# Ledger of designs, part 9: VH-VL binders against Calcium homeostasis endoplasmic reticulum protein (CHERP)

Target 1, 141 residues: Calcium homeostasis endoplasmic reticulum protein (CHERP), of Homo sapiens (Human) (q8iwx8r149to289)
Amino acid sequence: ETQLDMNEFDNLLQPIIDTCTKDAISAGKNWMFSNAKSPPHCELMAGHLRNRITADGAHFELRLHLIYLINDVLHHCQRKQARELLAALQKVVVPIYCTSFLAVEEDKQQKIARLLQLWEKNGYFDDSIIQQLQSPALGLG
Key: E = the ipSAE of ESMFold2; O = the ipSAE of OpenDDE; V2 = 0.75 times the mean of E and O plus 0.25 times the DockQ between their complexes.

## First folded at step 4 (VH-VL)

Design p10b (from p10 with heavy chain T31D N56D, light chain S31Y S92D; framework fv_patecibart; at its last look DockQ between E and O 0.17; V2 from the best seeds 0.00; counts 0 for: pae E 6.6 > 2, placed apart)
Fold by ESMFold2, look of step 4:
Structure p10b (fold): chain C 141 residues (1-141), chain A 122 residues (1-122), chain B 107 residues (1-107)
Amino acid sequence: as target 1 above (141 residues)
Amino acid sequence: QVTLKESGPTLVKPTQTLTLTCTFSGFSLSDYGVGVAWIRQPPGKALEWLAHIYWDDDKRYYPALKNRLTITKDTSKNQVVLTMTNMDPVDTATYYCARSYGSGSYEYFDYWGQGTLVTVSS
Amino acid sequence: EIVLTQSPDFQSVTPKEKVTITCRASQSIGYDIHWYQQKPDQYPKLLIKYASQSFSGVPSRFSGSGSGTDFTLTINSLEAEDAATYYCHQSDSLPWTFGQGTKVEIK
């Protein structure tokens, strides 16, 4: 219990939601790596982000800024070969992306879609996941 | 289609201040994970990173040159400006601007301008 | 400041032969190495990012490998248009630095 303080996690997420600065994202990312001690820990963190982002009433900036955090974490998982945290994020990325993409109009959709282009080029997800992300309405079906 | 283009004077005298403008299209510097860097290359020599500006207006400079360099952006004009004071003939180089991109880290330069040669001489 | 040392400084290579260029970092940089090609009188172009990931439109004869301090760029069958100077670039730590370059010429 003491190793996954979700109040501490939320306290780090709030500055990301509010301002999305480089330092705020780095603090959230560092907390996630420090607490990625086992597959269940990674799944708890990834599930928490999914729950926050896909919640009814979550505003666009919350969703976008937390997806930016996920993007930074994916990059560092690749660099550090953090396979368990990567696998946990792979399990939740479809609902996160597709819910957020479908909730907004075209100009805001472009901000989210730019990340999909990067995720494809960096190889974070297999073809099955990418296909679902490319067709958001079908990805949530 | 991402493009970048450097503009500014091609000849400056020693001690003068150089101002270079990078004008770009196909991306916005308000996009998360995007930055613009200035890199120079003296004739026949290696590439040398000078300065970088992030989407959140954070700025970084090559330490030995930080007192001579200023980087700024104008997101509405899609421009980044580099100012370098106290120019010396050793600063003669081709100056490039480049888009930095990486998963929140801006770690590789995926698109470059064509470069502009700046000669420093009297 | 991280020093990147490329080897060799210069290669003259027969067409269709394999070219190997190494880049050694003065300290561990994980996978944060990127490779650029600069043909004569041109701006640099990204070939390989993060040690081994090919950039869009780069011919498959180019590949990268390595981690930590030792990195390699390979051209499996040299073509005439590959005559260029090749640079490695580390993005692990500021200041970002480039290797001194490796010039590859056709014999």
Scores: ipSAE 0.067, ipTM 0.651, lowest interface PAE 5.0, mean pLDDT 88
Fold by OpenDDE, look of step 5:
Structure p10b (fold): chain C 141 residues (1-141), chain A 122 residues (1-122), chain B 107 residues (1-107)
Amino acid sequence: as target 1 above (141 residues)
Amino acid sequence: QVTLKESGPTLVKPTQTLTLTCTFSGFSLSDYGVGVAWIRQPPGKALEWLAHIYWDDDKRYYPALKNRLTITKDTSKNQVVLTMTNMDPVDTATYYCARSYGSGSYEYFDYWGQGTLVTVSS
Amino acid sequence: EIVLTQSPDFQSVTPKEKVTITCRASQSIGYDIHWYQQKPDQYPKLLIKYASQSFSGVPSRFSGSGSGTDFTLTINSLEAEDAATYYCHQSDSLPWTFGQGTKVEIK
């Protein structure tokens, strides 16, 4: 099994963080799917996103934009039946969402909460995960 | 509640430029994944996609009409404007604006305006 | 461009009967298609997204299926209020296109 180049991943994440364009998101998404060849690789990518998003000192735009990436990846996973990558993201979505949500004020929380609404609407996660996301303070507990 | 409404002239002379404005509420065109499209429908005919603008100001046009179409947004006013030059009677149609969700290759139109009939006639 | 061909163009159906509308794409669609309902003198409304996901407020009698190039919209038991023209739509590639529409009338 080939080792993932996480520096390459970070190089793709930076434009997403800085610009939040469709092309940047798409590039990141495509890289993730091209490297989602095994459960360990999926978990490594998901874990890396978690670490970046939940890191102390991460600014709101970094968190939000990377969650946008996750959103698009979730969408693609559902459409393409990419179960392993979806499963990996399901393991990290709660701390990602809750940390990001609780770190900001109400006006910014709304931007993050809109994603939860989409996730609910599109059925990306089971009810247990959704319940945790609906109560961010408890989700980190 | 999401709403969209088209406004502009309902009668245009041939060769003139049509300017339509889509005013919307219930969402922001600054939100990721959000876009607004213009779709037209000649009387008794099928729907035809014309143009689309994304939250990041990226634009898409129907290729055959690209040289005649311009789409712009004013996020602060919740407005999207479509201009179409060199109008012809064949361009007579009901013009709709619609909200889209998607960030490339999977956009759907979940909310539509009521449409405005534009007649091109001398 | 991707051409979407619907079949049939027109159906006159007795209430409670099953209605099936097909949409065939000239090439494979990666993110599936969407369906819209347009009643007479009204604007189109989103019915089904991503081939099979019902939009909010859509009755359970409506369903969608398909992948690749062949998609189907089904009305399990037609009601009078379902008289409308139905359109399939793709945004998989530019230009975005619609089917020619299928008009469903009630006998």
Scores: ipSAE 0.654, ipTM 0.895, lowest interface PAE 1.0, mean pLDDT 95
ESMFold2 (binder alone), look of step 4: mean pLDDT 93; pTM 0.949
OpenDDE, look of step 4: ipSAE 0.501; ipTM 0.865
ESMFold2, look of step 5: ipSAE 0.015; ipTM 0.551
ESMFold2 (binder alone), look of step 5: mean pLDDT 93; pTM 0.949

Design u2a (from u2 with heavy chain S105Y; framework fv_utomilumab; at its last look DockQ between E and O 0.74; V2 from the best seeds 0.00; counts 0 for: pae E 5.2 > 2)
Fold by ESMFold2, look of step 4:
Structure u2a (fold): chain C 141 residues (1-141), chain A 121 residues (1-121), chain B 108 residues (1-108)
Amino acid sequence: as target 1 above (141 residues)
Amino acid sequence: EVQLVQSGAEVKKPGESLRISCKGSGYSFTDYWISWVRQMPGKGLEWMGKIYPGDSDTNYSPSFQGQVTISADKSISTAYLQWSSLKASDTAMYYCARHEDYEPYGYFDYWGQGTLVTVSS
Amino acid sequence: SYELTQPPSVSVSPGQTASITCSGDKLGDKYAHWYQQKPGQSPVLVIYQDSKRPSGIPERFSGSNSGNTATLTISGTQAMDEADYYCQSADSSGTYVVFGGGTKLTVL
């Protein structure tokens, strides 16, 4: 079925937001892979991350650390060939990245932009998505 | 082949300025942090600070903030460490080292050969 | 300021197992990395992300990290392993690099 325990997910996300340790990221990632049972399941968890990251008033630390979680999940999607979870993340990455980039000053923007360079290098997204990420105001427009 | 090649040994007097260099090759220089690490004679490794040459984002150890300047020229794949006024206590070996692109996974996979700086009157 | 503590020295006989510890508050929540430095040489990465070996590092080098302590283990220690060993991690924010004080491994 297409039901996920979002309270459990949020309990795993909070330590990532607070400290971004290896164990916190691993717990969130493991939960996502364990619950990636079908395309709708993948879309629900990716959509939840989008909602948390793009919320008005979300702190920069929350946004950056959850984007770090997404980055680690993208890496494991490549290694495990988890195409459905990758596809779900591809559907939400533009609002996630562009909202976070536009919400902060230049020095914090540079931290986020470094992840885009890595994503281009690793081929997680097609050219259309990459072009939107490279022009954040247009990507949200 | 990834290489970090540092400038040669320096003999200076107290009060003089100095800039030493670290040139990266065999990789995309703008995609990795470069850190500077001090090792005083007979002592351990001390992290001084780092720069991300892609955007010049720079972080200093609190122990070295205000005492040195870290910079980079990405057009020639070179990072720099500089002093405006050397002290005798700056006598040490200085290494540059490259670390992974993002912070939670950072370790120093390639090191320069070191630059010996001797400051004496 | 986050600190990593190592014993100043460890001595083993050739063929024995050497164990070098690195202690820091909740270090097991972070990655620990290890470097070997021989006299007059640059440091060389021998273990990264707690327990992984770079290409070219012998299998006799292993690592672990749990609780407050990371450990570098060298089994079948050889004379060529005589060196200073440093652990390295990040502070709680992930921004600042922290080295341990170093451990001199003597093989005699």
Scores: ipSAE 0.055, ipTM 0.690, lowest interface PAE 5.2, mean pLDDT 89
Fold by OpenDDE, look of step 4:
Structure u2a (fold): chain C 141 residues (1-141), chain A 121 residues (1-121), chain B 108 residues (1-108)
Amino acid sequence: as target 1 above (141 residues)
Amino acid sequence: EVQLVQSGAEVKKPGESLRISCKGSGYSFTDYWISWVRQMPGKGLEWMGKIYPGDSDTNYSPSFQGQVTISADKSISTAYLQWSSLKASDTAMYYCARHEDYEPYGYFDYWGQGTLVTVSS
Amino acid sequence: SYELTQPPSVSVSPGQTASITCSGDKLGDKYAHWYQQKPGQSPVLVIYQDSKRPSGIPERFSGSNSGNTATLTISGTQAMDEADYYCQSADSSGTYVVFGGGTKLTVL
């Protein structure tokens, strides 16, 4: 049974959105890992991030800051071999990245694209996912 | 092995133009920010600006905005710092440094050996 | 503009613990990094992300960051540790990199 307090999650996400401090990101990351007890829990958390980031009213800083959280989580997943959480994030990263990328002008797209380069460098995702991220317009199609 | 190799020392006169270089090797040059740092004789480190060679995005310190130009040629993994008209006050050691990828608070994990620029009449 | 403040100098005897502070507005909300520079040499990263040591840096080097102050600590200070030390961070956006004024560590 998946019993996660999404309000608690949102309360941690808000400081990340507003300030993007290392402590805020760390708190969010730690919460995610502490609650990554099963594949359904991981899916729930990943899905929640997707929903928040891809929401029509989401502003650029919200998207960028939460993607920074995801970036830290991905890095930690790789270090700790957290396969279930990594798998959950792989399922949502394409719509997260593509929606965020296509929603802004070229100057802001660069900030998002740099994360893709980092993800490629670190090998967080398989080639099929990377190919989708490299073509955002097609990634959402 | 990651290396940043800078061009040699320069002796110039006021009013002359100058471009110094920083060549990266041992890593993907387009995936890391490169910063330029000035150190005047007997003084501290001063961040001048940075460039992302992958897309040539540049940011300058307010103190150096309009005073220098930072550029890069990714085809030869080289970053540049240039002056259109040198001043005696530009006399300093100049370092290039690579940013480790950790947005938004990166750090410099590798440094060039420095380029000494001397400007005198 | 954002500024980082360091004491201009710190002196310790061999074997003692040296502490170098770096203060900035809400610095604890950011990462602080530290560099060692010896005369005639390029800066060398000794602490990154507040408290992490790069490979090759002795364990006697440590760091912390809280509130508005980051601290570089050198336990069992040795003569070879005599150098200038610079803290580094960025403005809130991360766009502008900022160095502290530097601290000269003298080992007496």
Scores: ipSAE 0.248, ipTM 0.793, lowest interface PAE 2.8, mean pLDDT 93
ESMFold2 (binder alone), look of step 4: mean pLDDT 93; pTM 0.948

Design u2b (from u2 with heavy chain K50I S105F; framework fv_utomilumab; at its last look DockQ between E and O 0.13; V2 from the best seeds 0.00; counts 0 for: pae E 8.0 > 2, placed apart)
Fold by OpenDDE, look of step 4:
Structure u2b (fold): chain C 141 residues (1-141), chain A 121 residues (1-121), chain B 108 residues (1-108)
Amino acid sequence: as target 1 above (141 residues)
Amino acid sequence: EVQLVQSGAEVKKPGESLRISCKGSGYSFTDYWISWVRQMPGKGLEWMGIIYPGDSDTNYSPSFQGQVTISADKSISTAYLQWSSLKASDTAMYYCARHEDYEPFGYFDYWGQGTLVTVSS
Amino acid sequence: SYELTQPPSVSVSPGQTASITCSGDKLGDKYAHWYQQKPGQSPVLVIYQDSKRPSGIPERFSGSNSGNTATLTISGTQAMDEADYYCQSADSSGTYVVFGGGTKLTVL
């Protein structure tokens, strides 16, 4: 029923992981919006990002850059009132953020935490989600 | 090839209005933020503000908020910096620059050639 | 307001290593970028994301960032490296771009 070409998605994610350029982020974002046709599709994409980011052995830049993608998508979700995609991302943002945050040392943690500040500022998530993100150790518990 | 080409030098009097331009080419103009940077004679670089041509989202440095207006016309891949009433203290070189990487940690990979603005009585 | 502090000037003899520092609150938690500006010219990106070199930038240019200080290092400094150098980052919120005050590098 719900079919997305995850290989195509991964091909777009790789440049984001490697370079994190505006072009790469834009391409990934545009692909996600183009394929956000139903709630299951949104959840599939969000779940895929979660799996990639939280995978054992994922290096910091992979995690950070994909979270940048997520941030950009969140921004556009808010602007375009893409509620289903936003809802799907809300379901995975806590493990994504917490796993990434706890896997690295303080200097790198701050780079991730900066995104949380943006998320708070822009009101992308409910207070309950924000509270979980503010306590990464508890967020995974 | 990515290029930012700015409008020519301006000689103005205090109180006059001015709009200078920055035209981008060789890339998708709507996908990159463009910043304006001021450099007064013999001084350092000062970030003025930034615009996303895709939706004209703008952000200003607190020091320049209300002092200038940044805009863009994506149909012609051009960003603008304008003053409603110039002051002598606005005399400076003005650069536009393309923002690369993700915004919070971004950098300027391409710069315009600069526009010299001279304001004197 | 958030500020990045650079030494106003640095002098080095040809062939020697030049180091230019940029200090800011928790700068090591963010990325620092560096620009070279020669007289009458536009700034040129020489280091981005703390330590990466753009295409066309000589290998003698390197960068690091730790704690509250980013450092641009030029090994085997040449006469052509004489210029003003600016560090750049963002404020704590990531909302505003911030430049350092600039450093004039003189090659003696």
Scores: ipSAE 0.017, ipTM 0.659, lowest interface PAE 6.5, mean pLDDT 92
Fold by ESMFold2, look of step 4:
Structure u2b (fold): chain C 141 residues (1-141), chain A 121 residues (1-121), chain B 108 residues (1-108)
Amino acid sequence: as target 1 above (141 residues)
Amino acid sequence: EVQLVQSGAEVKKPGESLRISCKGSGYSFTDYWISWVRQMPGKGLEWMGIIYPGDSDTNYSPSFQGQVTISADKSISTAYLQWSSLKASDTAMYYCARHEDYEPFGYFDYWGQGTLVTVSS
Amino acid sequence: SYELTQPPSVSVSPGQTASITCSGDKLGDKYAHWYQQKPGQSPVLVIYQDSKRPSGIPERFSGSNSGNTATLTISGTQAMDEADYYCQSADSSGTYVVFGGGTKLTVL
């Protein structure tokens, strides 16, 4: 069985949700890398983020700020070659992005779409995932 | 104010060892990647390698792999570039530079003042 | 092995527009960044993410990136703009930093 202190994780996520400072994001990212001990550990962390972000009624700032955490983690996974954590995030990014994109009006959609442009340029995801992200209604179906 | 302050100029002989430093201030040192960049006299900029001081994760340019060691001491907010045996061809200006941490493979937003290393036979 | 190619030099008259190119295979699929280096000084970021200008950089500096070529454009060029200019991006794998060879801008 895979064991993670999800109370500790949530305690680190809350400052990100509330203020989204670089220090808060760094603390959440550091926790994730310290606990990325095996593929199941990585999948539990990624699944927890997906559950928080895709929850019905989640506030837009919660979704956006946790997506910024994911973006920071993707960057460090690439530079650190942390393949297991990257793979776990790849499994959940479609529901995360598409739910968040479809939940808001055009002005806020543009903020989210800027992240997709960055993710394409940096090669975090294969063409199949990118295609789903580019077509949000189809990506959720 | 974000600053990167490098150690002073060095005059060395071939075969000697050397460690130069880059001290960060005005920001959370452990949260940003630091690169080292070489500029040989009259030449362009060459990327040598990168370190994340938070966990000392390092990556080297293939051209510099095995030639230098990049390290950091986060307790004093300092990154290092080290040679075990200098060559005359190591004569150059060496810069440290900070990456903006939310953009992968990103730009250098702050640069150190440079450390001139002269290796004279 | 991924290389960014810049012209070695560009000359302009004061008040004219200077264009400095940076060429690499599919460079438009990546971000290009630009640095100015004056004699005896450290490089300074002038354009990031293709076309964005950091605070304190004059509006006469602009950038673009499409296809295989990024371009730094300086309109109304002034004598103080005389410097070496370097483009920077990532290699083909996205893992290593790559600089262009540099362009010396001379203001006649």
Scores: ipSAE 0.013, ipTM 0.615, lowest interface PAE 8.0, mean pLDDT 88
ESMFold2 (binder alone), look of step 4: mean pLDDT 93; pTM 0.951

## First folded at step 5 (VH-VL)

Design o7c (from o7b with heavy chain N54R; framework fv_ozuriftamab; at its last look DockQ between E and O 0.05; V2 from the best seeds 0.00; counts 0 for: pae O 12.2 > 2, placed apart)
Fold by ESMFold2, look of step 5:
Structure o7c (fold): chain C 141 residues (1-141), chain A 121 residues (1-121), chain B 106 residues (1-106)
Amino acid sequence: as target 1 above (141 residues)
Amino acid sequence: EVQLVQSGAEVKKPGESLRISCKGSGYTFTEYYMHWVRQAPGQGLEWMGGINPRSGGTGYNQKFKGRVTISADKSISTAYLQWSSLKASDTAMYYCARGYYGSYEYPFDYWGQGTLVTVSS
Amino acid sequence: AIQLTQSPSSLSASVGDRVTITCSATQSVDYMHWYLQKPGQSPQLLIYDASNRATGVPDRFSGSGSGTDFTLKISRVEAEDVGVYYCQQYDSYPLTFGQGTKVEIK
């Protein structure tokens, strides 16, 4: 019951990584909400995303498109008051964002930084987390 | 700054093929979906489908799936809507509209001027 | 598919009137947007994400709502506000619009 089908999750993540269509994002988001049955389930999902995104050798499109999935999930969490899933994502967002930002040159950094502006506006994270995201090298320290 | 410029009005007969275009300028074309929206005479807006021009990935409203093809040529920042065989019921205004695919809280912020397609014998 | 029903389908207002348009969804929507199509023009973004005004939209326009029920208000309508207003959900494909609310100035 605390187990999640991570092969099924990865099968939904791959089209997001490859194509990043709205349908692919929706399918991944819907799976996450359908399986967000307890805090440990939420932590497994969030940890899996962190592991995929921060892995050595993960290419930029994988990182960016999965961050776009996270952004969609955060927006839905806020509106649906999905507090446990939101909390699980809050615990992993610093390594996710900062690793991805620091791995690339300025043009790609701007794509990632655009999401930070949205996250500030929407109030998904407390000031301590936001400050770490604003200073990525310090955030990984 | 940002502009979506569509190809000109078309007058066609049933059974003819047609491809209309939407050229984006003033922004990074591959960072935004391109969507096509139909408006039949005197009617409301109806989403037909969209494309991620970075990947070529598409999604269609089932009503139009198999009846039109959406494509893009990112080297010239242009999206296309294509019919292989037009019907009289395809008479409508067709709009393109862009949407940032990083976040859906930012919707169709720029629209093309529209392409009027008239299909009659 | 998420169906959106607007009310009223049409209305006639005098300059200075308060106008209220509603949009009801068949299921919860977390991304709701509003567009205005002025006569002879392309649609233009008015309100995004339920309550945020798009660039250049006057503060007499406001949006509110969550879940299945959303509202667009014009606090004091002006002659330039004529046209058809559409709500639109961006939660899932197929993307859908409401049937439209035609606003006329009398």
Scores: ipSAE 0.848, ipTM 0.935, lowest interface PAE 0.8, mean pLDDT 94
Fold by OpenDDE, look of step 5:
Structure o7c (fold): chain C 141 residues (1-141), chain A 121 residues (1-121), chain B 106 residues (1-106)
Amino acid sequence: as target 1 above (141 residues)
Amino acid sequence: EVQLVQSGAEVKKPGESLRISCKGSGYTFTEYYMHWVRQAPGQGLEWMGGINPRSGGTGYNQKFKGRVTISADKSISTAYLQWSSLKASDTAMYYCARGYYGSYEYPFDYWGQGTLVTVSS
Amino acid sequence: AIQLTQSPSSLSASVGDRVTITCSATQSVDYMHWYLQKPGQSPQLLIYDASNRATGVPDRFSGSGSGTDFTLKISRVEAEDVGVYYCQQYDSYPLTFGQGTKVEIK
């Protein structure tokens, strides 16, 4: 199994963090799918996003923009039936969402909550996950 | 206190394989990247690559990619740098350095004592 | 890759002198750090994020700069400040260092 180049991933994440353009998001998404070769790789990518987003030094825009990436990836996973990547993201979405949600004030929380509504609507996650996302204060173990 | 302790000096011949180690203590090993930095004799510092000990994800300087492998055993808080086939040009001091995971804002705040690798015929 | 060029490459100062080292980047950098490698020792963090002194670093050390130009200053150099100073960027991979500035005491 080939080694995942996390530097390459980070290089794609930076434009997303800085600009959050559609092209940047698309590039990141495409990279993730091109490297979703195995469950371990999916776990690596998902775990990396979790660590970047939940890091103490992460600012709101970093978190929000990377969650936008995740949103696009989730959508694409559903369309392409990428079950392994979806499963990997499901394992990290709770700490990602809860940390990001609780780190900001109400006005910014709404931006994140909109994503939850979308995720509920599209059925990306199991009910147990959704319940945790609906209660961010309880979601952080 | 935070400490990075590296394995001892190595004397090798060209073509030989080698793995050196860096053990972290005094902190949660999986919360920080571990980087490897090379310093050839009389030269400056050169970043080789790094690893996320939690996931095992690695990044490499293209200059070294394919020639070295960075790995980690989080169960013993140890990172590794290994060569499958050493060259004379690999003669250098090798440092491990801790960096904050997932953030570009944090520097290499702790360094190992260095591992001298000498490769000669 | 972002290249960092330090100036000067070396300098000799007397104890008590003011020392200035510059680091120029090929492109704008947001996260610049400085390290000191004393003779026979591992590098040690000196300044992080352009202007913040690391723990234990004397106040005679200061950092400044933004964009492509950064500066490290020693207000009154001491004998213990001998070594090679490196700037380092963490904006993009590969991470890169300046070529180093050797500081000696007369």
Scores: ipSAE 0.000, ipTM 0.584, lowest interface PAE 12.2, mean pLDDT 91
ESMFold2 (binder alone), look of step 5: mean pLDDT 92; pTM 0.945

